# Designs tried in a protein design chat: VHH binders against F-box/kelch-repeat protein SKIP4 (SKIP4). Part 10

Target 1, 358 residues: F-box/kelch-repeat protein SKIP4 (SKIP4), of Arabidopsis thaliana (Mouse-ear cress) (q9m2c9)
Amino acid sequence: MACIVEDPQRAGQSNETQIALISGVPDDISKSCLARVPREYHMAMKCVSRRWRDFVCSDEMCDYRNEFNLAESWIYALCRDISGGVFLHMLNPFSSRRSWKRINDYPYIPMREGMGFAVLGKRLFVLGGCGWLEDATDEIYCYDAAMNTWFDVVPPLSTKRCYFACETLDGKIIAIGGLGLNPNAKRTWDIYDPLTRTCKSCSDVNIVPEMEDSFVMDGRIYIRGGVGGSSTAVYSASSGIWERMDDDMASGWRGPAVVVAGDLYVLDQTFGAKLTMWCKDTRMWIHIGKLSQLVMKQPCRLVSIGNSIFVIGKDCSTVVIDVENVRKNKMNGVMVCSSIPKTWDDDIDVISCKSVAI
Key: E = the ipSAE of ESMFold2; O = the ipSAE of OpenDDE; V2 = 0.75 times the mean of E and O plus 0.25 times the DockQ between their complexes.

## First folded at step 1 (VHH)

Design r10 (framework vhh_rezetamig_d1)
Fold by ESMFold2-Fast, scan of step 1:
Structure r10 (fold): chain B 358 residues (1-358), chain A 123 residues (1-123)
Amino acid sequence: as target 1 above (358 residues)
Amino acid sequence: QLQLQESGPGLVKPSETLSLTCTVSGGSISSGSYYWGWIRQPPGKGLEWIGHIYTSGSTYYNPSLENRVTISVDTSKNQFSLKLSSVTAADTAVYYCAREGVGATFYYYMDVRGQGTLVTVSS
């Protein structure tokens, strides 16, 4: 089984079958048929045979689905439960019977503060963090959304970090600043490249130590942090150069941020929840609408899929906002398109959210 | 049964190029969506990923080794090879060839592995 993650010391020989994927059907046609099956049925397909499992988990299927615009973005939320465990919740936004589903929590991830959460391709990464009995860690945990399994072993970060900025840019995971036992950690960033399986460390004296928030827009990483939470900076990964953020743009960054079709949206959570958009042409923040604090439990997290913003509350209750008309300067219709209540009766806290396309 | 077998010289002189070949039997390099790679284990140390090649010919190398490493594939012979230039005593290790599943980028993810071949760099 190609999709099974194995420690090198447990790896064995594999026997490849020479039988057809679908009896009486050429493999080329069989693969095109299998690749067109909606993502929600992929788990069932993996149970049909080892050849089907291998194909469903393969880059060949992923490449086909991407080429023919069949890939579906699902939302993954990193959560803490009442028992002190860390786990993933998953939402299929394309299902008519949408509800959050818990993913099995193997391996057991220790409860840590200030963890990074990043997506690269079909994989989710949980990085760093700190605990009451441990300083910052360099540990990385990886979940493969196509295989629906956690990797047994993952190379660590070059530097132990917590409360750092964690973003994906140019096929790499970039971990910026944060706190650690080593005081130099606060002025460094790690570039983790999964294709080379290496973590490259860089440094700059102007990096703020504690990061509060970050986002990627137009090939740059925007960060906010430092004492009082008012320090901002922009990192260009391609050039390795740190730039100043537009002061007018920075002044409106008062909550979680998300980028939709090249435009920045921020949910201002200072007094209730106010969705605002940065207008590049006028260099002004535009008010989009309000969400009642009685409807959404703060702090909220934001994820974008297509022209929609998913506002995910602390308890995983979700509101979907369609912003296509806002971007086209058409202020008509209902801002809130749908809502998805939590199906989890126990109290949970959403730490971070990302979308993964398969 | 898919089998991988390393072959090449067990002794290489310092400053020369190490050349290893992996022969694949019981399956085809051209079939499926797999990375075909090289991993090594120096005496008393852990495993170190060297690099891999995708069926399209795209190569990815460990940055610590990238200026010295070339991985290539010969689909007509169902083989892939490693060339490591300017070797030193630090390159003494057991070298393994491996098939890596589903675009996996971690050297800990192996579907099939060769038996390994010891390469000693000595004058």
Scores: ipSAE 0.000, ipTM 0.229, lowest interface PAE 16.1, mean pLDDT 77

Design r11 (framework vhh_rezetamig_d1)
Fold by ESMFold2-Fast, scan of step 1:
Structure r11 (fold): chain B 358 residues (1-358), chain A 120 residues (1-120)
Amino acid sequence: as target 1 above (358 residues)
Amino acid sequence: QLQLQESGPGLVKPSETLSLTCTVSGYSISSSNYYWGWIRQPPGKGLEWIGHIYYSGSTYYNPSLENRVTISVDTSKNQFSLKLSSVTAADTAVYYCARYRPLYSGYDYRGQGTLVTVSS
């Protein structure tokens, strides 16, 4: 990763200027003050000086913000344009002028099918995938949301994969199953640790070769796959053992899933778009609300921030649903709080969405 | 086992409408988890996405082709179809029908392909 590489400027120590971050203020106090600045101003802070830029981009900045409980979750959408180019859109959900904004960093990233998309800390990872004329790959691309740049060198997966489950759990990225040239790839999973830049491969006969979707809840990875998406399984990270999914719970998993404060929500796209919630107490699915098919282009992606579910359509049009009342009272339906329009024309398709906290 | 099979005329005259049907066997097209679509490969060129459809009738088209493309679905016959109007020699290609996986933003199964030549 570029931020853990030794500073190349140290080679020429004669040009070193030891200036304070803030004149007349010790650096530790200055860093504490800078860390309290809202994320929307971080780009402007990078323009103040090289030392401010370096601090804002550093892991140290993130450590301060986490210590002060100041981290803000913003939504990143991996998109494809009409030319097949891959890029990121970003949404600040707390901005009074909520709008999707294109990130103008243009690395040459091949557009592949069946890629994994994962987030750890301030970094977004694009993993694996295949082409119609290309076998599955082990390549990983990394975007640093604090630096607003793509990394040149990222260690690959242990196994080439496409159409696999990709989740973050316990500070690691876990890639499960999928298709690949290795005959046993479909029954393996990779644990990628970005801190050590290592990837370990494990195997289990309960892993189905083709994964459709997945989610993380209560320290477990839930997966759905196989022919018709009828096969489900649960991976327990604490025990390292595959468990059986509740059949009633599995029967309601008919679309994209998201977890809000420990509760599972699924957007059932069977007819229109119906938000449903799994009630652990009653072991039943509860109908929360319905969204208009005329406004939301399917397939939709779901991202949760706080008590809100962001339903992101294929064209990046977004509906924000507040589920706080459902969680607290379990009596009334959901309230749709707002909508966020798509950017540019209909030439942009959303591939995947994740939130990144900085 | 899921199988997709293209059918339709191998020859279409310039300015006419190209019409293809895909028959799906071994899997119900009425699945809420998948879209059904068309892709093509012109001679000497790469693959080009045409569009896809949900069993409810919701469609998504390649912007460069959307003014000429119509995709429809017949759930009673487990089939979906492509109509491409005002064809030219540039529409000569091998046409594939395929199943689209929205959560992974890709296609996982396709037919064997059918060559459509646009000539008089």
Scores: ipSAE 0.000, ipTM 0.161, lowest interface PAE 18.1, mean pLDDT 77

## First folded at step 2 (VHH; from d03 with S56R; framework vhh_8dlx_2)

Design d03a (at its last look DockQ between E and O 0.01; V2 from the best seeds 0.00; counts 0 for: pae O 15.0 > 2, grease 25.3 > 24.2, placed apart)
Fold by ESMFold2, look of step 2:
Structure d03a (fold): chain B 358 residues (1-358), chain A 119 residues (1-119)
Amino acid sequence: as target 1 above (358 residues)
Amino acid sequence: EVQLVESGGGVVQPGRSLRLSCAASGFTFSDYYMHWVRQAPGKGLEWIGNIYYSGRTFYNPSLKSLVTISRDDSTNTLYLQMNSLRAEDTAIYYCAKVPYSSSWYFDLWGKGTLVTVSS
């Protein structure tokens, strides 16, 4: 079969007639300036022109802001109302009037439990889960926090899962263990690569079917599962190997966990609500302070921004712990914290919380 | 022959507890998800909850604090514990099985056991 050889460079070259981003300013300089605008104004910037909207929503802008330490982390809470609808709330912690805002762009997600929730770049992913008469699914829903909209089509997981560990590591989303109809899936983990839009499945005997909690620290994924959290394991992406978790570290993991500036914090709610920190150098848990019961709304989810831990409970009621300040500012052993009011929405369960830096 | 047989129904006073049983035969019970479903007079089916082959349970949110599902794989028996019973809990209670490799449809049902909550 005969073909005509095209000039690849001529075929790829076109004149792109575009209005400058800022009149009289080269586009690369304009982009540098626009990327420095605080995130709270990005919505207004999207209304200026289609070129501004495309840049504000682009990976280029997000990557630039991250590389130059301009990124601002906002908190997103995956929530469920009494009707079983799944939706997002968002919090701008840098606003002087901090309040939760419901995101009204909503895909149909039927009543589901045990979903994974992960962040990669400017995007939030809701993965898997199971429902009333629905076993585990492999479906993935993706919300773009720069565009403020859900994607129409997202490739699924390799394995249907619910009640699994879900974390981001090295630019990939990793779904670990959980429950499903395929008995072999209970010892598997999926690696979802958003750049290639592919999903790879692996297996390991250290993975148990019932996952309770997980976190990422220092390039490693830590998981806890089994009866009463009796099974723990650690994954390192550099080695590709699952290992046993340090027994001393595991012994203090008795509640929701969060990593702040490379240090592991756990809100231990046995015998009162206590914030503890794992000290890597001494292999000891140290007591930071007690959280007042009057401000707690259980069950709680944790997310960190800077040196602050956000404790998010029912109806998105929130307590903010400035970790360094509370070590010095305790009243009779109780940490002095600020709070953020609950939402006006009725009776909301918070499934998971993550921060998105843009 | 493959079958599910519910038992333990009857008349019970409001506020009391009741335990239902479901005896399974003719299949490898320990490999399957098992469900409880009920139907009140004149109403549609209502899913109560399930139990996975791992022993993990999931419940209808409206019933979550009122019911407990358990299984005994050595006797091939599924259980439903119901607490704080109310008149609206009067129903025929069914156990059901899903296909091993299929999504959520029930391929085997019991004949049901009637629970009547008087007053």
Scores: ipSAE 0.000, ipTM 0.336, lowest interface PAE 11.0, mean pLDDT 79
Fold by OpenDDE, look of step 2:
Structure d03a (fold): chain B 358 residues (1-358), chain A 119 residues (1-119)
Amino acid sequence: as target 1 above (358 residues)
Amino acid sequence: EVQLVESGGGVVQPGRSLRLSCAASGFTFSDYYMHWVRQAPGKGLEWIGNIYYSGRTFYNPSLKSLVTISRDDSTNTLYLQMNSLRAEDTAIYYCAKVPYSSSWYFDLWGKGTLVTVSS
């Protein structure tokens, strides 16, 4: 059954003389020119014409920008306010006016907790979650960063999940473990392919319950969960199996983790805020530095862009750490960091942060 | 009428090569990302690969060594070259188009062509 989902919007392509993107300029050249416009102006560009809008929102635009090495990474934060409402915030970290902006209200799922947050290409996905009075859900929502629009529900997860690990690997979204009505869900993971809109469910006894944190490094997914984060596991896509994480590496995973240029960093929040790095060669955790408690409001999330770690705390308070500078200066003291000021007065909790390059 | 029509399927012996074709009508081939997907009996859909407007190709890592995707814009035809076929490659093979605006949305599928690899 060919699901002919007629995109109602394409019916009207009457033979109208395709108005050139730019008058007097071939479209290929026009596209090349438009692709060179900085990301901060893309919203304005969409207001020029329908054709401009369509192009700016297209994957073709992204292809041009990638080809030209013009892709710009922005940070997106899934946030919760005091009312329990879930919102998406964005930050252009390279703007002269670095400030967080609220994008859109989270559609149709007020007061959800335990959601997964994933990025594929120019799209953000919010997966699963539970409410105070609601069981775990299998719903998936998609936000297109170029279109600045939420899409309707994509095909659901195979399993309803809350407080699960969510990562992307090889163009797929991996939902791992979590809580749900099905006790067996704790030992399962879903592989969601947005291209084919298929979700495959698998089980493995090595999957840890009650997920706290996860990251992807060297083509492997690392998960931490259990009581107090005592359990860890590693998934290898090549083998398709979950294994126990090495104890030496697991021992230093005491907070939010992020991978920067292939290296693993952890913000240990047990006694203040300490940035540590895993050294693959020596198999030791190295102390990088301390963050001032004055600049950070816990709980914090981490995201990386290039060689920089963004530490994002309560109210989207943000500290930026350049890992190269910090490593070179072996500062046994407080790391010198740049901060991004809070722009609103509301109490906001940051659930998860991701970067999207366009 | 906007449609995709796959051809070239049939029964083939293991180790042989096969080339599938997908003819597009009612739209310009270069205006879309074109994909190949297959479905083995009793299994889910498996993505094979795609080709972009620029001619750039992407493949499923598990199949990369065995398949090549190409296109002819003059004839609006998509091709899937498969080499060293195995019994596991028995499937219905589909071509599909994806608009540039949404790379995750297959808005049109062919009816598929059956490939049976048997001794």
Scores: ipSAE 0.000, ipTM 0.202, lowest interface PAE 15.0, mean pLDDT 85
ESMFold2 (binder alone), look of step 2: mean pLDDT 83; pTM 0.835

## First folded at step 3 (VHH)

Design a01 (framework vhh_8dlx_2)
Fold by ESMFold2-Fast, scan of step 3:
Structure a01 (fold): chain B 358 residues (1-358), chain A 119 residues (1-119)
Amino acid sequence: as target 1 above (358 residues)
Amino acid sequence: EVQLVESGGGVVQPGRSLRLSCAASGFTFSSYGMHWVRQAPGKGLEWIGNIYYSGSTFYNPSLKSLVTISRDDSTNTLYLQMNSLRAEDTAIYYCARVPGSDSWYFDLWGKGTLVTVSS
């Protein structure tokens, strides 16, 4: 969409007087009204005036919407198409037109393997990775979902790494292990603080090499890695140390993992696709349901919004599963599904998926 | 015999253009992604770009405005068009094959063709 933004210096009758955000309404009330508008209209609001654009893009609006429980989670998929370019697709799960849309912004993100993908507030981060002729990198790329713009300058990681665990915890991005030119990289983790734009490096001999999968649950980062995904470890935020993962819990981690309302779900892709849930009380895996491999293109990515799991296939075809009853009763529930078709783009591949609340 | 053979190198004056060719044989060329890589004297390998089986291309951002990669599946030939050549473009140029679109290594290389940019 073409946006026409008024410049107050050119549109006003007085160059000395700041124009009101909404004519005849005090700015604090105007901001309250604008902040309550559904997210789908935010792009149109940025076209009304420079002051509206500035407010819609501001931390002030984002903080207000979060404080008053107005924030909406949308899904962002980091994809590669047949052109070899890396770009974002976005899904608004609340839209009547539930379809994936390509984000048309033209930063060049180099084609790399083993990149990290993380979310903090309204921002998406793409970190690290390696190439055929490039050792691991420390580069970070940042996309602001409220501005719909990539940042030109982001300070790098302290350590060059690829095939590492990348999670957000306590308002920071934590990049754990992986491969790099530094032989100690596999035993280190970086804590990147976007507020100070600094990166702190830590180390521990118990960190497993080459991360395959990770998730955050109850203030802990769970990681699976090593040859054949045989090694697991848990980082505890409260203690700042590494703990052992429950062996029974680890034995069921046989595919992509997602946490919904404090409970762990895994799409077990051994001999088909089976959704399972870890029951903390009984220390057993519960079978919830089976998905058709003919419909879902593996590898799948999982994203949770509220009580729903979005299963996103390699081609961006998506299945939505409601797990509210399973969570409450800790037994096999009726799987309620809907589907969202793949994009119109040819041969896209989903690399990673995250939700961003605005 | 599974092989890649580069040609078209030589001495060229600064500012001129040059097109390199890579002839593939012994495999189904149209099914593979292909890459161009170069190595300047005393330096490491530098990735130039790639072309997928579909014809879609991806370039090193430092070189994107200066190079074009294309393919002719009917003749099993890969091309690299280079424009506005400079002394720093002096290198041995290699074509290489990847076993799959998500592969991080090359499983087949040509012998290389030398390009010397000199007045």
Scores: ipSAE 0.000, ipTM 0.163, lowest interface PAE 19.6, mean pLDDT 77

Design a02 (framework vhh_8dlx_2)
Fold by ESMFold2-Fast, scan of step 3:
Structure a02 (fold): chain B 358 residues (1-358), chain A 119 residues (1-119)
Amino acid sequence: as target 1 above (358 residues)
Amino acid sequence: EVQLVESGGGVVQPGRSLRLSCAASGFTFSSYAMHWVRQAPGKGLEWIGNIYYSGSTFYNPSLKSLVTISRDDSTNTLYLQMNSLRAEDTAIYYCAKVPYSDSWYFDLWGKGTLVTVSS
């Protein structure tokens, strides 16, 4: 299971055209076989040979795994430690030893507030933000979850912004509104396209002020912001048009939101912690149950994997709720399928969470 | 002279693989991100992908992972490995350099190498 240290002499003398991925097997068949190996062993596979490492890190492997429906979603949490330092924590929910692990040996991420956190394919993006002594920034940091490494240089946003909505849709990262030295930032959005490595800036008077929360559902980006989170709007990335959010739907958006199997779930943290679901058919919020505030430290973050909601507390303590089971049984109680303990470090704060499928 | 020279193009049968090379000279190759761009007959430019000086790569998802970009800083050479070639991959392939990673334009282009996929 351990990574075998590469022999520098053999590495320098081998080329990719002279080595088979698997002895006696055509490369196309070998790639099909390698793609079926569970994600937890991918680090060990990278140690077998340069060609295995290149394949495991490639988009080709991701294509095979997606085609074979083998992709595994792991959770990445952007965290702040007691000194203000920013780092990533990772959770493999498929491991028998489910525990949060800090990602080490990566470049320094600046100590910033109000950063965007986005996922596109196998890559995590940390965008924008501001500091006590620093105005809003346009800097972007990119982490490749298949390579387990940070990109040295990433093109910036068109506009310096913090406390903005940040979502991915149609292969692009969309950064909406927020605060910046430019007062017009709250009425602009950036469409960052990694294919062209360009950032397009757009403007619309219908953009809500300071962003508090957002989610993607049915090809649209929903945003909430303003004083007390009272202002909502919907962005259609395909048409570039801003739409009004359903007032009944907006009235129930009182905490972090997550979409599971096409359904919207909100953890209402206004008075306690109440999990609710938006019913599209009746246009009403359905009460699922309550979560104990004594067990979960607020504010919580939500991530969905399959039919499960991972409720991640401020200290990384995590509760897993099976949404399919709750809905199937029409229960009024929160069904906790498992729990994952907090990190050992005191006063760690979770800033944002995303899942990355590989 | 600051230049990029592509090679390895030619006629190739559908379903086969081909590797293109780009030889860089006149600048510190290892310090720059390098890109591959193609242009099919009568079509516009299509970005294929890039590789940072660190070795990290980004690809055009429309190519469905049929390409791999690599570099050899000891020989100042950029590579494009293409697998499962189809008639639609017939194009002039260009090697290009950016002046800095957040550049929206290329400051140096090769003359291109023609790849023709035909049976």
Scores: ipSAE 0.000, ipTM 0.120, lowest interface PAE 20.1, mean pLDDT 77

Design a03 (framework vhh_8dlx_2)
Fold by ESMFold2-Fast, scan of step 3:
Order: sequence, then C-alpha cells, then structure tokens
Structure a03 (fold): chain B 358 residues (1-358), chain A 119 residues (1-119)
Amino acid sequence: as target 1 above (358 residues)
Amino acid sequence: EVQLVESGGGVVQPGRSLRLSCAASGFTFSDYYMHWVRQAPGKGLEWIGNIYHSGSTFYNPSLKSLVTISRDDSTNTLYLQMNSLRAEDTAIYYCAKVPYSESWYFDLWGKGTLVTVSS
C-alpha cells in the first residue's frame, strides 16, 4: 500500500511564512503586487521561488483576484483525439495571437464517452461517463488551472451515470439523470460539494430520462433531452423542486445554448445556423444573425466571456461574436469580431467547453 | 434491464464468413438506430456501420464490401454479417444504440464479443 495525496486544498500549502516574499517589502504589499500580474505570466512566477509558487497556487491569490475584479477568463475545451484519448485544450482570449494550446500530453482521464464537464472556481471537473468494456462510472477527475495539475484522489459521485446534464450552481456541481447500471439513475441527481468533498443524492420520478443540452440562468438549471430534443425540464436550486419550462421559450431551443449577462442565446440549427436571443420582457425569440452551417463543423459549443460569444466547432475552429450592442438595444444585429483557427492537431473532436476565471 | 448482448464470436479461419448477433431488451428496439463498432487489440475504436429504424444502412467505406448489417424487429435482434475474414479482423465487436435525437453519442452498448481470425 502507498498513499499519495496531491490535493491542493489540503497539501499543507496553507502554512504562513515569516520570510519576506520580496526583499524589503511587507508581505501584504508583495501579495497585492503579485496578484495584479496578468495570468499569462503566472507560470513564470511559480519558477521564481517556493514562496511565490505557494502564493500563486493558493486559494488566497485566486480569491484576491476575484474580489478585486482582476480575474481573467480563459476557455478550456475537453477534447478527444482519433484514438479516443481525452485531453484539455486551452485558449487565452486576451492574447494577441489567440491560439489554442494543448495543456498536457499525458492526460489523467480514461478514454470515456458521455462525461460531464463542470467548473468551480479555479478547478475543472470531469465526471462519470462510460467505456466500451465498462458500464457507467461514478469517478470524478479534477484539474486545478492555477496549479496546472490533476488531483490524484477525488471522491466519486453517489450514482454511476453517463450522458447526463452537468452544471455548476451555488458553488456546487449538479449531475442530473443520464444512464447507468442502476435503472433508477434516470430519476436521480447528485449534488457534489467541493468544500466538504461530499456528494448528496436526490430523486424525483419526473426527471427527463436522457440529456442532450443544459444551461444555468437565474438560479435554475434548464435541461433538454429525449426524442428530438422535445422534452424539457427546469430544476430550481432555491426550492429543490422541478418546474415547468415556458413552452414558447422551449420551442426556440433548437441548438447549443449560452447565457450572456443574464440573457439566453441559442444557435438555432433547424434550417441553416441562426443566432437567436430569448427576450424575457416580450416572451419572444428575436433573430440576431445568420452563420453558414457549412463553415461550422457540428456539434458546436458555446462559451461566453464578457459580452462575447465564442462559437467553437467540433474541430476547435472558433468564431467570436460581440453581442454588447444587441443587449444595450443600440443595434439589431451581431458583430463578428474575429475568428480563431482550428488546432494544429488532426481531427480533434470537442466534447465540452467551459471558461475558468483566475 | 435495459441491455444489449452480443453473441456469435469465437475463433474462425481466414477466408470464412461469420454472423454476429446482438439481442436487445428493456427498450422499444424498433424505434432506434443501431451501430456496430469494433476494437482490435491495442488499437482504437473503429466504426463499422449503422442501420436506421427504416432498415437503411450506412457503412464505413473501408469495410463496405466485407460487411452487411441487418435487423429483425420481431425478435429485437441486430446482425452483422462478415465475409472473407482476415487476421486484421481480429477484434472485440460491440453493438451500440443511439437515441432518436442525435447520433453524436451512444446511450447504450453491449459488453462485446471476441472474434479471433486464426488458422
């Protein structure tokens, strides 16, 4: 037996030191200075000293940057190569080049299908899934974006599941429905709390049996699944109960969805590719603009950063759409700000995308 | 239980034909698209082909002349007919189900059946 714990939360990096971080400068001022350095230089900072590395990797630095609005959102794509290998690609949208970069050559994640992908603070979670020689799993894998490393030990989900809805809400990861060895998995959901490293299981007979897409808006998780994406459901975290989705809203959910500054956007792929927005005031979908579906390799994934929507194709080719003027009612259309070429790797398939603020 | 069970694998001589079966239970088989996929030792997954609920078939171009997929909805059974077997056809063969809505994921698969092509 051997015990290896590489948990950044409890690795003993919480010990304070009386040795100065910067010679001749008080530690509180030094930390303030270090926390203001742009994220792209954080890897270089970790090489300066052990004390700098400890601070840069700490929850203290992450919390400081979030509190003082210094955090930068980068995009992480969970990808599969042609051999079935699973890995992470990363995009820094603040870089002048804006190129996708592979994070690691040796991913910790087994080759699986139907995995959940979620973000909490500085950490990315890969949950569940299934393999060709195994049924659904309850395993969780965690990547710390500040440390740039995988955790060796993460407690499992309470229920084995694959092809399920996976969202972050109120500081917790919520995994809803899907398929698993337990035939009742379709009628359950797990709430994973990273603070306590515990998973709570819940159940309801009216849960959608299979999941295709989901999004979080106004403290609720919206889910689409079933035959032709015709079944919808809404989970309310505050009440802990399932609610009915607005029928008019549901009728326009015909492709990948993203929430930008509290407004729902959908890339409608029914006849061509059309970006639409749900107007809460009028309870109607408004047409914003058209994209050529021949250019975008489906399925596309959507990620929002600020007032921009990143449309990420199956091959990581990315189109950036600025919706600020639409939101402020200053213009009735979208402005395509830029495009980002596909990765240098051959035939990469994007599984899911999330943004991580550090 | 909702499950898929493959059968018909085993050791077979080069040049011979072999028919694999997949028994479906726990869901309405006739409503779903079905796939065959294989994995050779030490290699990745290779898609063989699919069959729609209508009976229409689509095959991997590299394998089209060597395989035929069919279904019998009255017995909830999916079939894979393989002709002119060669050593490179040695693999574990899986049947897999997709939902109506999208074919970008498999929502159910079998445990697989091993086919070894050897003299």
Scores: ipSAE 0.000, ipTM 0.096, lowest interface PAE 23.5, mean pLDDT 76

Design a04 (framework vhh_8dlx_2)
Fold by ESMFold2-Fast, scan of step 3:
Formats: structure tokens, C-alpha cells, sequence
Structure a04 (fold): chain B 358 residues (1-358), chain A 119 residues (1-119)
């Protein structure tokens, strides 16, 4: 188990040692070469040397890959097993054989309902939640996808929350409303800033306290909640205020939502699974296609990568829909599907899914 | 001063139980994952287990039935309960804090406490 334990003496010895990343090559050139290696090989690169590991895990490499459009989005699913254990599954959509892979070395996260799941840069955050015998929590857990490690040195939320909206906007994580014994939760939101590592609390009377669904589109956070999902609200980043959602748009929001190339897609799961798109120009919902209940185990989650929607079933069985043609010709309902089988774990439930670009 | 101080070591007879303590100071103990690690004479470091902020634990599979890790955030104290001690459990026991990674880098270590299992 040498790979789990860092030697204290080695940690001390490395403090002032500087050597070339690649012998005979300037570091600037070496870094540009290393940054262009496909993400699937990054774990192997971390085994070459401490300097390679440090660079691969660094913000410098992440920033370089983003600047030169080299970043790859992989899907992470937060899952719960029958014993209540919480863990991550990962899908590399660029692999020749697309399959879900369990992340083996992760810290234990307590069994909680109503947790938030957010992505910010190369990091995944699990926030809040509640249990049968415990009120809502303010705890935050963080997974760094470049380091492939968990770390929990994250300040807690300002307010204990469960069943809240959790979105990323303007480089910050925003946790909105929710339930808990603290009455301040229902009309407040927390803004977590990764640059300052601080959490700021805000309040507004237009916030819906019980959250069912949320999504981000065009610099706005859309939330749905209340009795039977009957209440909606929209946060406008440009105005800094919460507004009412378009009634026609809201009427079609009957399931999980995802934004692809600036367009809103919703999987209506009320009578089977029907994919629809909101057409901004005509202000109407366009029917894209249906998915058989025999193929997809509900409730499903949605993640977008490029022009594809990944429809992830409760058991991690996945259908991939290419919507590029629909984006270019919104009057054409052609839908192209492929499938990815469920994980080998028989007793898992998907809680939430996000993509992380590295 | 940011530090970890282990205590409770000493000479114990085989088959008996022993509880080690680790007193944390100078940082917000409740915000950190904590680990127990040991080093037997002439051997490398062996990871025992960790405890998360929530109090949940994860153990080295070879030691899971023999040890229990717990924490008391009100007193900033980490504990290691060891049962059915054997001669092979003779080692210096360290508590360690993870800085910003759960698995690959410990940024703070105690000085260690020696446990000798001998009749």
C-alpha cells in the first residue's frame, strides 16, 4: 500500500529539488508537449515523476488545455448502492469502447437524501443533504478529477440544506433554497467562490423553497419546485434579481432538462419518455422523439457533451442522442441513438450526473 | 502551533486491547480527513485507515477486523482502538492530516507513539 501512503521524508526532500521535465528539452516546450497528451493517458503520466504528476494535476495544465481547445468532457455519475454507500462512476465518451467505470479509491460519503452535485473547473462537489435521524447538513465534499482524489478541505455552506437547487454560474457554485430546521434556508442561497474559498449567503422572497429541478441557460438559473412542481423562478445574472418564467416555456418543463448549444431540451417522463426542445424563435415546444420505457429505467438524468445528450437511466444504462441536425434545422425531428450498457453493479441508483472537462 | 500529538503507546501483552489518542491543535480539526499509519521496525509505512468529516471510516482490508477509528470533534481528538494485539503489531503509530488530497499527500504528521507487544 505504498501507493496510498506518502513518505514524510520524501515530501521533505522534494521541497527544493528542481529538475527538467524532459532531459535536454526546455520546460516550456516540455509542458506544451505533455498538455497535448489525451486525457486517458494522464494517470499513466502521473507515474513518470513527481514533476510530471505535479504538472498534470496543476491549474497550469488545465488552463493550457482549455486555451488550446484540448479539454475533454467526461461524465461522472453520483450513485448510491443498496447499503446506502455513495460513490462515483465515470464514463469516457471518447473511448473506442464506451463503458461505465467505478472510481475505486474514494472517501466514504454518508447516506443522505437531497444532496447537491455541482462541477466547477476540474472539481466535483457534493453538498448538503439530510438523513432519517439527522437534520440537513452544511458539509461539502470535493473530488478533483485531474488528481483523481477526494479532498474535504472545503468550507461548509452558510446554511444547512437538503432538497435544494445546485448550479454553477459565473464561476461560482450557487445552492438555492431547500429544507431544514433552519427557517433561513427556504428563502436564501449560498454562493461558494473557489478563488476566495468562501461561502456568502443571500436572500430573496421569490426563491421557491422546495426544489424539484433546475438548469442554467443564457446566464440564468431556472428553478422549478413547490407543490407538484407548480412554481418556477428564474435568476437573471445581468439584473441580479429573480423573475417569473415564461408560462409557455414552464408548461413544457415536465422532466429533467439539459442545454445543448444554447437550446433547452426536456425529457418528459409523465407518460413514457418523450424528448422535446424549446424553440426560442417560435416560443413553442418541438417534439424530437420517444424512448421506450422497456429500454430506459426511470427516473432518467441528462448530461450534454458537444451536440450529444446522454440519457442516463436509474441503473446507469445510457442512450446517446445526437441533436446536431436538430440544432441546424429545428423543424426536422430526426433523432440518432446509440446505447451504453449499465454498470456491472446490480443494485445501484443514479442520484446525479455532471460532466467535467480536463 | 499547528500540530498532532499521539499518546497511549507502551508495552502491552499479546491478546490485549489498546486505545491510542491523537490531540490536534492550531487548525479546524472538524474540517479534515484524519489517518492512522504505522511503521514496524525495519519495515515500510503501513496505512491503517482513515476517518472522514462525517465520522465514517475506511480501513486497510488486512486490518479491518482488528481496529476501529473514531473522532471527537468537541475535544479535537482522534482515536485508534486496537483489539487482539499480536507481536506483529509492534510499531510506531502516527496520526496524519490530509491537506488537499485524500490519498496521496499528508501535509501534517505527529511525532508517533511506540507500541510494543511483548510478554
Amino acid sequence: as target 1 above (358 residues)
Amino acid sequence: EVQLVESGGGVVQPGRSLRLSCAASGFTFSSYYMHWVRQAPGKGLEWIGNIYRSGSTFYNPSLKSLVTISRDDSTNTLYLQMNSLRAEDTAIYYCARVGYSSSWYFDLWGKGTLVTVSS
Scores: ipSAE 0.000, ipTM 0.132, lowest interface PAE 19.6, mean pLDDT 76

